# Designs tried in a protein design chat: VHH binders against Putative glutamate--cysteine ligase 2. Part 1

All scores and structures are predictions.

Target 1, 372 residues: Putative glutamate--cysteine ligase 2, of Gloeobacter violaceus (q7ni89)
Amino acid sequence: MTIPFQSSTAPTLGVEMELQIIDPATGNLTPRGPELVTFCEEHPEVGLVVKPELVQATIEINTGICKDVAQVERDLTTQLTLLRSVCRERGVSFLSAGTHPFARWRERRYTQTPRYRALVDKHVWTARRMQIYGLHVHVGMPDGDTAIQVINQITQYAPMLLALSANSPFWEGDDTGLDSCRTKVFENLSSAGLPFRFENWEGYENLINVLLETGSIGSQREIWWDIRPHSDFGTIEVRICDATRTLAEVLALTALVQCLAVYFRRLYENGEEIRLLHPGIIRENKWRACRWGLEGELIDPLTLKGVPTRKLIEQTVGEMQSLAAELGCSAYLAAIPAILASGNGATRQRRIYSQSRSLVAVVADLEAGLAT
Below, numbering starts at 1 at the first letter of every chain, in headers, positions and changes, except where a header shows other numbers; antibody chains are not in Kabat numbers.
F, E and O are the ipSAE of ESMFold2-Fast, ESMFold2 and OpenDDE, as the mean of both directions, binder to target and target to binder. V2 is 0.75 times the mean of E and O plus 0.25 times the DockQ between their complexes.
[cut] stands for letters that were removed.
The coordinates of atoms that the task and the answers printed are left out; those that the model quotes come from them. Centres of patches stay.

## First folded at step 1 (VHH)

Design a01 (framework vhh_7aqx_2)
Fold by ESMFold2-Fast, scan of step 1:
Structure a01 (fold): chain B 372 residues (1-372), chain A 125 residues (1-125)
Amino acid sequence: as target 1 above (372 residues)
Amino acid sequence: QVQLQESGGGLVQAGGSLRLSCTTSGRTFSSYAFSWFRQAPGEEREFVGAISWSGGSTDYADSVKGRFTISRDNAKNTFYLQMNSLKTEDTAVYYCAADLGYEYTSSPYEEYDYWGQGTQVTVSS
């Protein structure tokens, strides 16, 4: 079966933020997501668009189709401002992080849609532990072949994006030792993790058709790869990033993703090729990013030697400067040096905990990240 | 849990109209997507129409498009199927169905969390 790909000639952006709804009195997750969704249904004049997620304590806010990072900032600022007002009136709050520091999976209530129910029935124990939250960035692509080629190349940079975004060091009250335990929890699903490498769109179609015909997936939306094509939107969707504490981090990551996507699209369109790492090396780099975040080393694609993760990020950001200027996102990309200097979200959460000895204080700090 | 109760069925002449109602009890009505299905004697259950949890989206089987309209009234915990220009082939037992869908589907089986008991619609000419 041919899977049609909706064309996007410009590198448009869409951003999805998965948010945790909390009880401010306890700092714990509260299953008030459906109530917020219902309010938005009954009051479209408010202009807040909230989408439900698998866990009822989770909601998602999304941008429209944006031409650049500045429009992403405007859309998300508007939605976050409205969400803060609606939540405050209802005595609930929200935060952004890859996991909740102390919430327990046994106490969760799941959204009972046919799709989510099928997911829970299929994956059982693994689905029940999906109290995880990500940042998803869409970039427009002109066709499926281009999307596949860009995904093949940008996958080399997925570990770098994970290291920058890592914001999930705690799980059910315990320090996991990982900067992103979110990504390891997610990898327990059968169709999650790094994408497979395909030569072209037909190769992708062949796999998806087999999975659909065998009942292995109900739709392409059940392909949970760290980077996947989205045929209905005509995009590639970068899903590797943890949900980050602040909007500034979301915008910096969005800028980097757009730059990488456009850079690799142009190489493909010009008939140029970049040497691709063995999938096993990318998998090792993803582990290193998950375990140590910005600390430690990634394997350099050119030399095949360990290089400080911070150094590799500095080099990549440096290489993107001219393209960022062209795309109008230089100011957003310029936030990355500050992340490298201060550490990622996991570093911050551990610092707050070491100072306070309180995971409630960690939750309060995460909540403060979206309070302005 | 959601309990569903249909009403408004009966006998009507071809070209006439009927409005079916499905009243819900239990959990919050506004969080659910709702659908109507029908089953004629000796046939499989077929999809008729659906309305999203927000009420912003509706979907219909090709056989009823332009004749049937689905709507919801959150204040009354009720959703409706307005059936106009009825045909003899519309004769069936009509079932209402609910899921905590946020999104809806046209599948006639197990994908729905809750089903009503059904109400008979008979169209004569």
Scores: ipSAE 0.000, ipTM 0.135, lowest interface PAE 18.5, mean pLDDT 83

Design a02 (framework vhh_7aqx_2)
Fold by ESMFold2-Fast, scan of step 1:
Structure a02 (fold): chain B 372 residues (1-372), chain A 124 residues (1-124)
Amino acid sequence: as target 1 above (372 residues)
Amino acid sequence: QVQLQESGGGLVQAGGSLRLSCTTSGRTFSSYAFSWFRQAPGEEREFVGAISWSGGSTDYADSVKGRFTISRDNAKNTFYLQMNSLKTEDTAVYYCAAKEYWGSYYTPSEYDYWGQGTQVTVSS
């Protein structure tokens, strides 16, 4: 079967933020997502669009199709402002982080749709632990072949994006030792982790058709790869990033992802050769980013030598300066040096905990990140 | 193993133009980032210009922006510095440098390979 790809000539953007609904009295997750979804469906005049997720304490907000990062900022600011108002009226709040610092998976309620019931039935133990939250960035591609080639290239940079975005050091009240424990929880799903390398769109189609025909997946939406093509939107979708504390971090990561996608698209279109890392090396770098975030070393894709993660990010951002100016996102990309200087979300959460000895204080700090 | 060979240096009048070439040895070097540095007597090596391993980005020192252009020809394993509107203060030994990885364009110690240098003298 041929899978049609909806073409996007321009590098348009779409951003999805997975948000945790909390009880402000306790700081714990609360299963109030379904009532927020129902309210938004019954009141389209409000202009807030909220999508349900597997865990009832989780919702997703999304941009429309945006031409640049500035439009992403406008759309997300509007949706967050509306969500804040709706939540206040209902006595709940929300935050953004890759995991909740102390919520227990056994206390979660799951959205009771046929799709989510099937997911829990299929994945059982692993699905019941999906209290994890990501940031997804879509970039428009002109065709499936280009999408596959750009995914092959940007996958080498997925560990760098993970190191920048890591915001999940705690799990059920324990410091996991990982900057992104979200990553390891997510990898337990059968179709999760780093994408496979394909030579073209036909190779991708062949795999998806086998998985559909064997009942292994119900749709392409059950391919949980860190970076995947999205044929219906005509995009590549970068899913490796933890949900970050602030909108400024979301916008900085969106800018970097757009720059990388356009950069590799142009190299492919110009017929230029690019060195591809062995998948095993990318897997090792993903582990290093997960474990140490910005503090470790990644294996350099070009030399196969260890290099400080901060240095690799600084160099990559430096390489993107001219392209960021062309795409109008220089101001957003300029937030990355501050992240390198201050540390990622995991560093911040550990700092708050070390000073307060309170995970409730960590949750309060995370909540404050989206309060204004 | 990898060698860089500069050529095109010499004496030129102020306001004139000169093109420096740097030829690299070995296999395809499409993964290399290339830069030019210069050093006047009694001074530190200073950054002049750089081109990324992809050719997709270039950067220049403020003193040469608008006058100098860096380019590469991967088929010839050669990269160039086109110098226009030369000034007497551009007089220096010019070095080509290459890196097999991402790196700061501005820090000499981050470069893996260096040419031997070529003298550029701009007369008044």
Scores: ipSAE 0.000, ipTM 0.138, lowest interface PAE 18.3, mean pLDDT 85

Design a03 (framework vhh_7aqx_2)
Fold by ESMFold2-Fast, scan of step 1:
Structure a03 (fold): chain B 372 residues (1-372), chain A 124 residues (1-124)
Amino acid sequence: as target 1 above (372 residues)
Amino acid sequence: QVQLQESGGGLVQAGGSLRLSCTTSGRTFSDYAFSWFRQAPGEEREFVGAISRSGGSTDYADSVKGRFTISRDNAKNTFYLQMNSLKTEDTAVYYCAADSYGYEWTLPTEYDYWGQGTQVTVSS
């Protein structure tokens, strides 16, 4: 079976933000996502497009096909402004983070009967923990072979993207010790985590066809790799990032992803020799990014020694400056030094908690990140 | 939002079979996990079975495992509960429910979308 790839000759962008719907009085999740989806479907004249997600307290907003990061900013600003208005009219609010700091859907709603406990214990463990939220960035590719080669290269940078975006240190009221517990929760699914390395599109097709034919997946959409090709959109989709607190962080990450994608696409198109890290080293770096975020060390791809994560990110951003100017996203990429100086979302959440001793205050700070 | 309608209930002899159907209205059928619950008079709603949004995973209460099968037909916006080897203790009002969470399927409080129920009576 041949999987057709919808060509995108320009490095166009698409961004998906998974958002948490909350009760502003308590700061807790509220299952009003379906209500918002229905409103938007029944009122297309409003111009707000909201997609449902697995969790009822989750919605997704998306950009159209954007030529550059500035258009992504305009699209997301428009959608967030409309969403803010619609939510305000309904007495709900929203925030962006890889997890909710204290939501305990299971414990708060669990009946005390032994029968219900026994049934819950027999359920699919991984499905029960999908209260996680990401930021997805699509970059247009001209064909499947190019997409696969670009994915192979960007996968080496997935740990840096995770360290920058990490925004999920709390799980059901407890500090997990991880900057991104979201990524570890997600990795429990068999088709999640770092993508496999393929030589070309045919190699990818061969795996997907086996999984489809054996009933292991119902569609390519059930391949939840941290970075995957998207044949219907003609893109690569970077999924490693936690949902970040602010739009400025979304745009900075989008700029970095576009720069990396174009950089590696050009190396491939020019027939330049590209060295790939051992997958085991990439997995180790992903763990380090998850555990310590910006405070740790990553294994340097050139020296194979531990170096400060911040320093590797600074070097990567420096190397992308000329390309960012060419793509018109220099101003957005320039926000990354501020993230390195202040810390990522996990650092901020822990700071708010240490000062207030309140996870409600942490939620209020996250909510404030998208308030304007 | 999502509206659920049960059908197929009725009177059946012990050892017999019955198939319940739950039809949903709207174009979002594929976005939901579905489950069946039952309630006898004076008792709490009891989990019977569930099917994931992809259809690749199912779960059942111990009391019905091996006898009941849940399935879904996305083309018809309908999901089913095939009930075999029925026992008198299976007598209850059966409710279908929809959940976008895809987890904690056994908890009635996790479901905001419910059908009105269909009576199943198993005679000895």
Scores: ipSAE 0.000, ipTM 0.131, lowest interface PAE 18.9, mean pLDDT 84

Design a04 (framework vhh_7aqx_2)
Fold by ESMFold2-Fast, scan of step 1:
Structure a04 (fold): chain B 372 residues (1-372), chain A 125 residues (1-125)
Amino acid sequence: as target 1 above (372 residues)
Amino acid sequence: QVQLQESGGGLVQAGGSLRLSCTTSGFTFSSYAFSWFRQAPGEEREFVGAISGSGGSTDYADSVKGRFTISRDNAKNTFYLQMNSLKTEDTAVYYCAARTYYDSSGYLPEDYDYWGQGTQVTVSS
């Protein structure tokens, strides 16, 4: 059966930020998400729009459909400012990170809706460990075939995006040794991980129809791939990134994702040869990015040799300079060299912990990242 | 941000017709899927009808199929619910709702990102 795809002639943007609600006195998660969602639904005049998530201490804020990264910045700044005010009035705060450094699974409370109850019933143990938080970036596509071709190519860069965004080194008070333990926890869901490679939109439709008809998924929303098409929104959705500490990091990643999406769209439209890595190599690179973040090596898609992750990112950013200028996002993309110099979120969290020996101090630093 | 406002509710006699409108502001209207829900006194919110952001696909609750029609006017940033052959059982507060993702597997209230404040429809015998 056909799945209609909403067309976007321009590479429009949408960004979703999953945020952790905390008690500022303890730094621990607090199950105040449903209260915030209810307030926003009952008071649309405030202009703050939050979505519920599986864990009650989690909410999501979203942009509208944005022309460029500057509009994403304006939308997110507005939503974060409103959220900060609403939270302050209620004696709670929030932060952005791929995991909470010390919150325990036994203390998590899950949203009690039919949809989330069904998710917990289906995935049981794996769903109960989904105290994880991501950054999702949508880029508009003109049609499903283009979306599939762009996803095929940008998937090779998913490990690079993970390395840049990694912000989840701690789990239940322990250093996991991973820069992103979030991505490994997420992979426990049945339809998660790297997307499959399809020749065209029909190939994607054929798989999704089988999964829907067999009751394997309730909707396309249960395809949790690191990068997926979003048919009714008319986008590709990049989901590999950990939730990052600051808005500046969100905007830098958004700029890079838009550049990559437009770059690969143009290669496809020009009929240029597509060079695709073996899925096993992409999976290995995802593990390397997860384990070592920016410090390790990735397998170079052009040479098939191990090279420093930082070098591959520098090369990719360099290749995107002209396109970034055309898309008006050069200033945002220019933040990436600073991330490479300072380290990703995992590096920062470990630095704060080594200086303070306190995960409460790590949480305070994460909270400070969205305080302005 | 995205704001939804219903209009067109009121009192009608059984067998009559009424057209509800939902005006939107804040985001690109054509990129959203829209639905109508209703809530009768003492009941939970019930799905009534949906229209997708892509291609104009529609879906309806069995209780209203053939009587109600959902439509959209992208030029006016408005979507509608045309209610024909009204029954006393159609009496409820009607809410418009929007979401960024179309999900044909179900129409649960918690799946919608934005809501209107509701408009009362009363159908007299």
Scores: ipSAE 0.000, ipTM 0.144, lowest interface PAE 20.3, mean pLDDT 85

Design a05 (framework vhh_7aqx_2)
Fold by ESMFold2-Fast, scan of step 1:
Structure a05 (fold): chain B 372 residues (1-372), chain A 125 residues (1-125)
Amino acid sequence: as target 1 above (372 residues)
Amino acid sequence: QVQLQESGGGLVQAGGSLRLSCTTSGRTFSSYAFSWFRQAPGEEREFVGAITWSGGSTDYADSVKGRFTISRDNAKNTFYLQMNSLKTEDTAVYYCAAGPKYYGSEYTASEYDYWGQGTQVTVSS
């Protein structure tokens, strides 16, 4: 069965931010997400659009279809400003991070009613324990074949994106030793992790049709790969990134993702033969990025030797300079050197904890990242 | 399939600089990793420097570290070797080579399938 792909001839952008709703008195997650969703649905005149998530303390804000990173910045700034106002009036706050530093999954509520919980348990039982939060970046593609080819190539860069975005060193009050424990928690699902490699859209369709026909998935949205095609929006969706502390980091990652997507799209359109790395090497690099973030080494795709992760990111950003100028996102891409110098979110969270010995202080710092 | 052509060689005084270019023909630039090798009279081809297909990593022979820089320009389908602080020992024919289609190598000349014809670099004292 053919899966229609909605064409996007321009490399348009869409960004989704998964946010944690917190009680400012305790710093802990609070199940006020459904209340915020209902308010926004009942009051469209406010202009705030939020989507519900599995965990009641989670909401998602989204951009519209944006032509460039500057429009993504304007959309997200507007939505975050409105969200701050609505949350303040309700005595709650919010933050962005790949995990909550001390919230316990057993204490979280997934539904407001037994009927809704039964529905959630039926459809996504294994995901109900997932207290994880990501940043999703969509880039428009002209067709499914192009989307598959671009995904094959951007998958080589998923470890770099993970290293830059890592913001989940703590789990239920413990330092996990990982820069992104989010990615390891997420990998427990059979349809999560690095995407499979396909030759074309037909190969993807064949797998999805089998999974749909066997009742293994209810929709393509239950394929939670780190990078996946989105046929309804006509995009590729990069999902590997942890939710980052600040809007500046979101915009820097969005710029890099758009540059990579356009770069590989043009190579495919020019009939270039694409160099493919062994999936095992990409998987090893994802582990290394998860474990050490910006520290340590990734396996170099040319030499198959370990090289500094920071150096690989610096060189990739350097290569994207001309394309970033063409796409109008040079100023946003220029934020990446500062991330390399200061460390990622995991480095920051550990620094605050080492100085304060307080995970409440870590939460307060994360909250401050979106306060303006 | 991949065709490589070097340019920028010539005669230079010790302490001077040269920039070598390696231009690919066709539409295959992004699918390969590239390296520079050199061959002095009476010697075997030795590794000089390498750059990944993404440009994300570079590596250099110990004899040229800090003096030579490899880079790429995807818009021009061209790779470069910027040679600074040249020594008489750098005199050689310089070759651009494309890496294996799938995996990287140990930088042994026998592992590269595609080669340019070479460009002479002569460093005078």
Scores: ipSAE 0.000, ipTM 0.143, lowest interface PAE 22.4, mean pLDDT 83

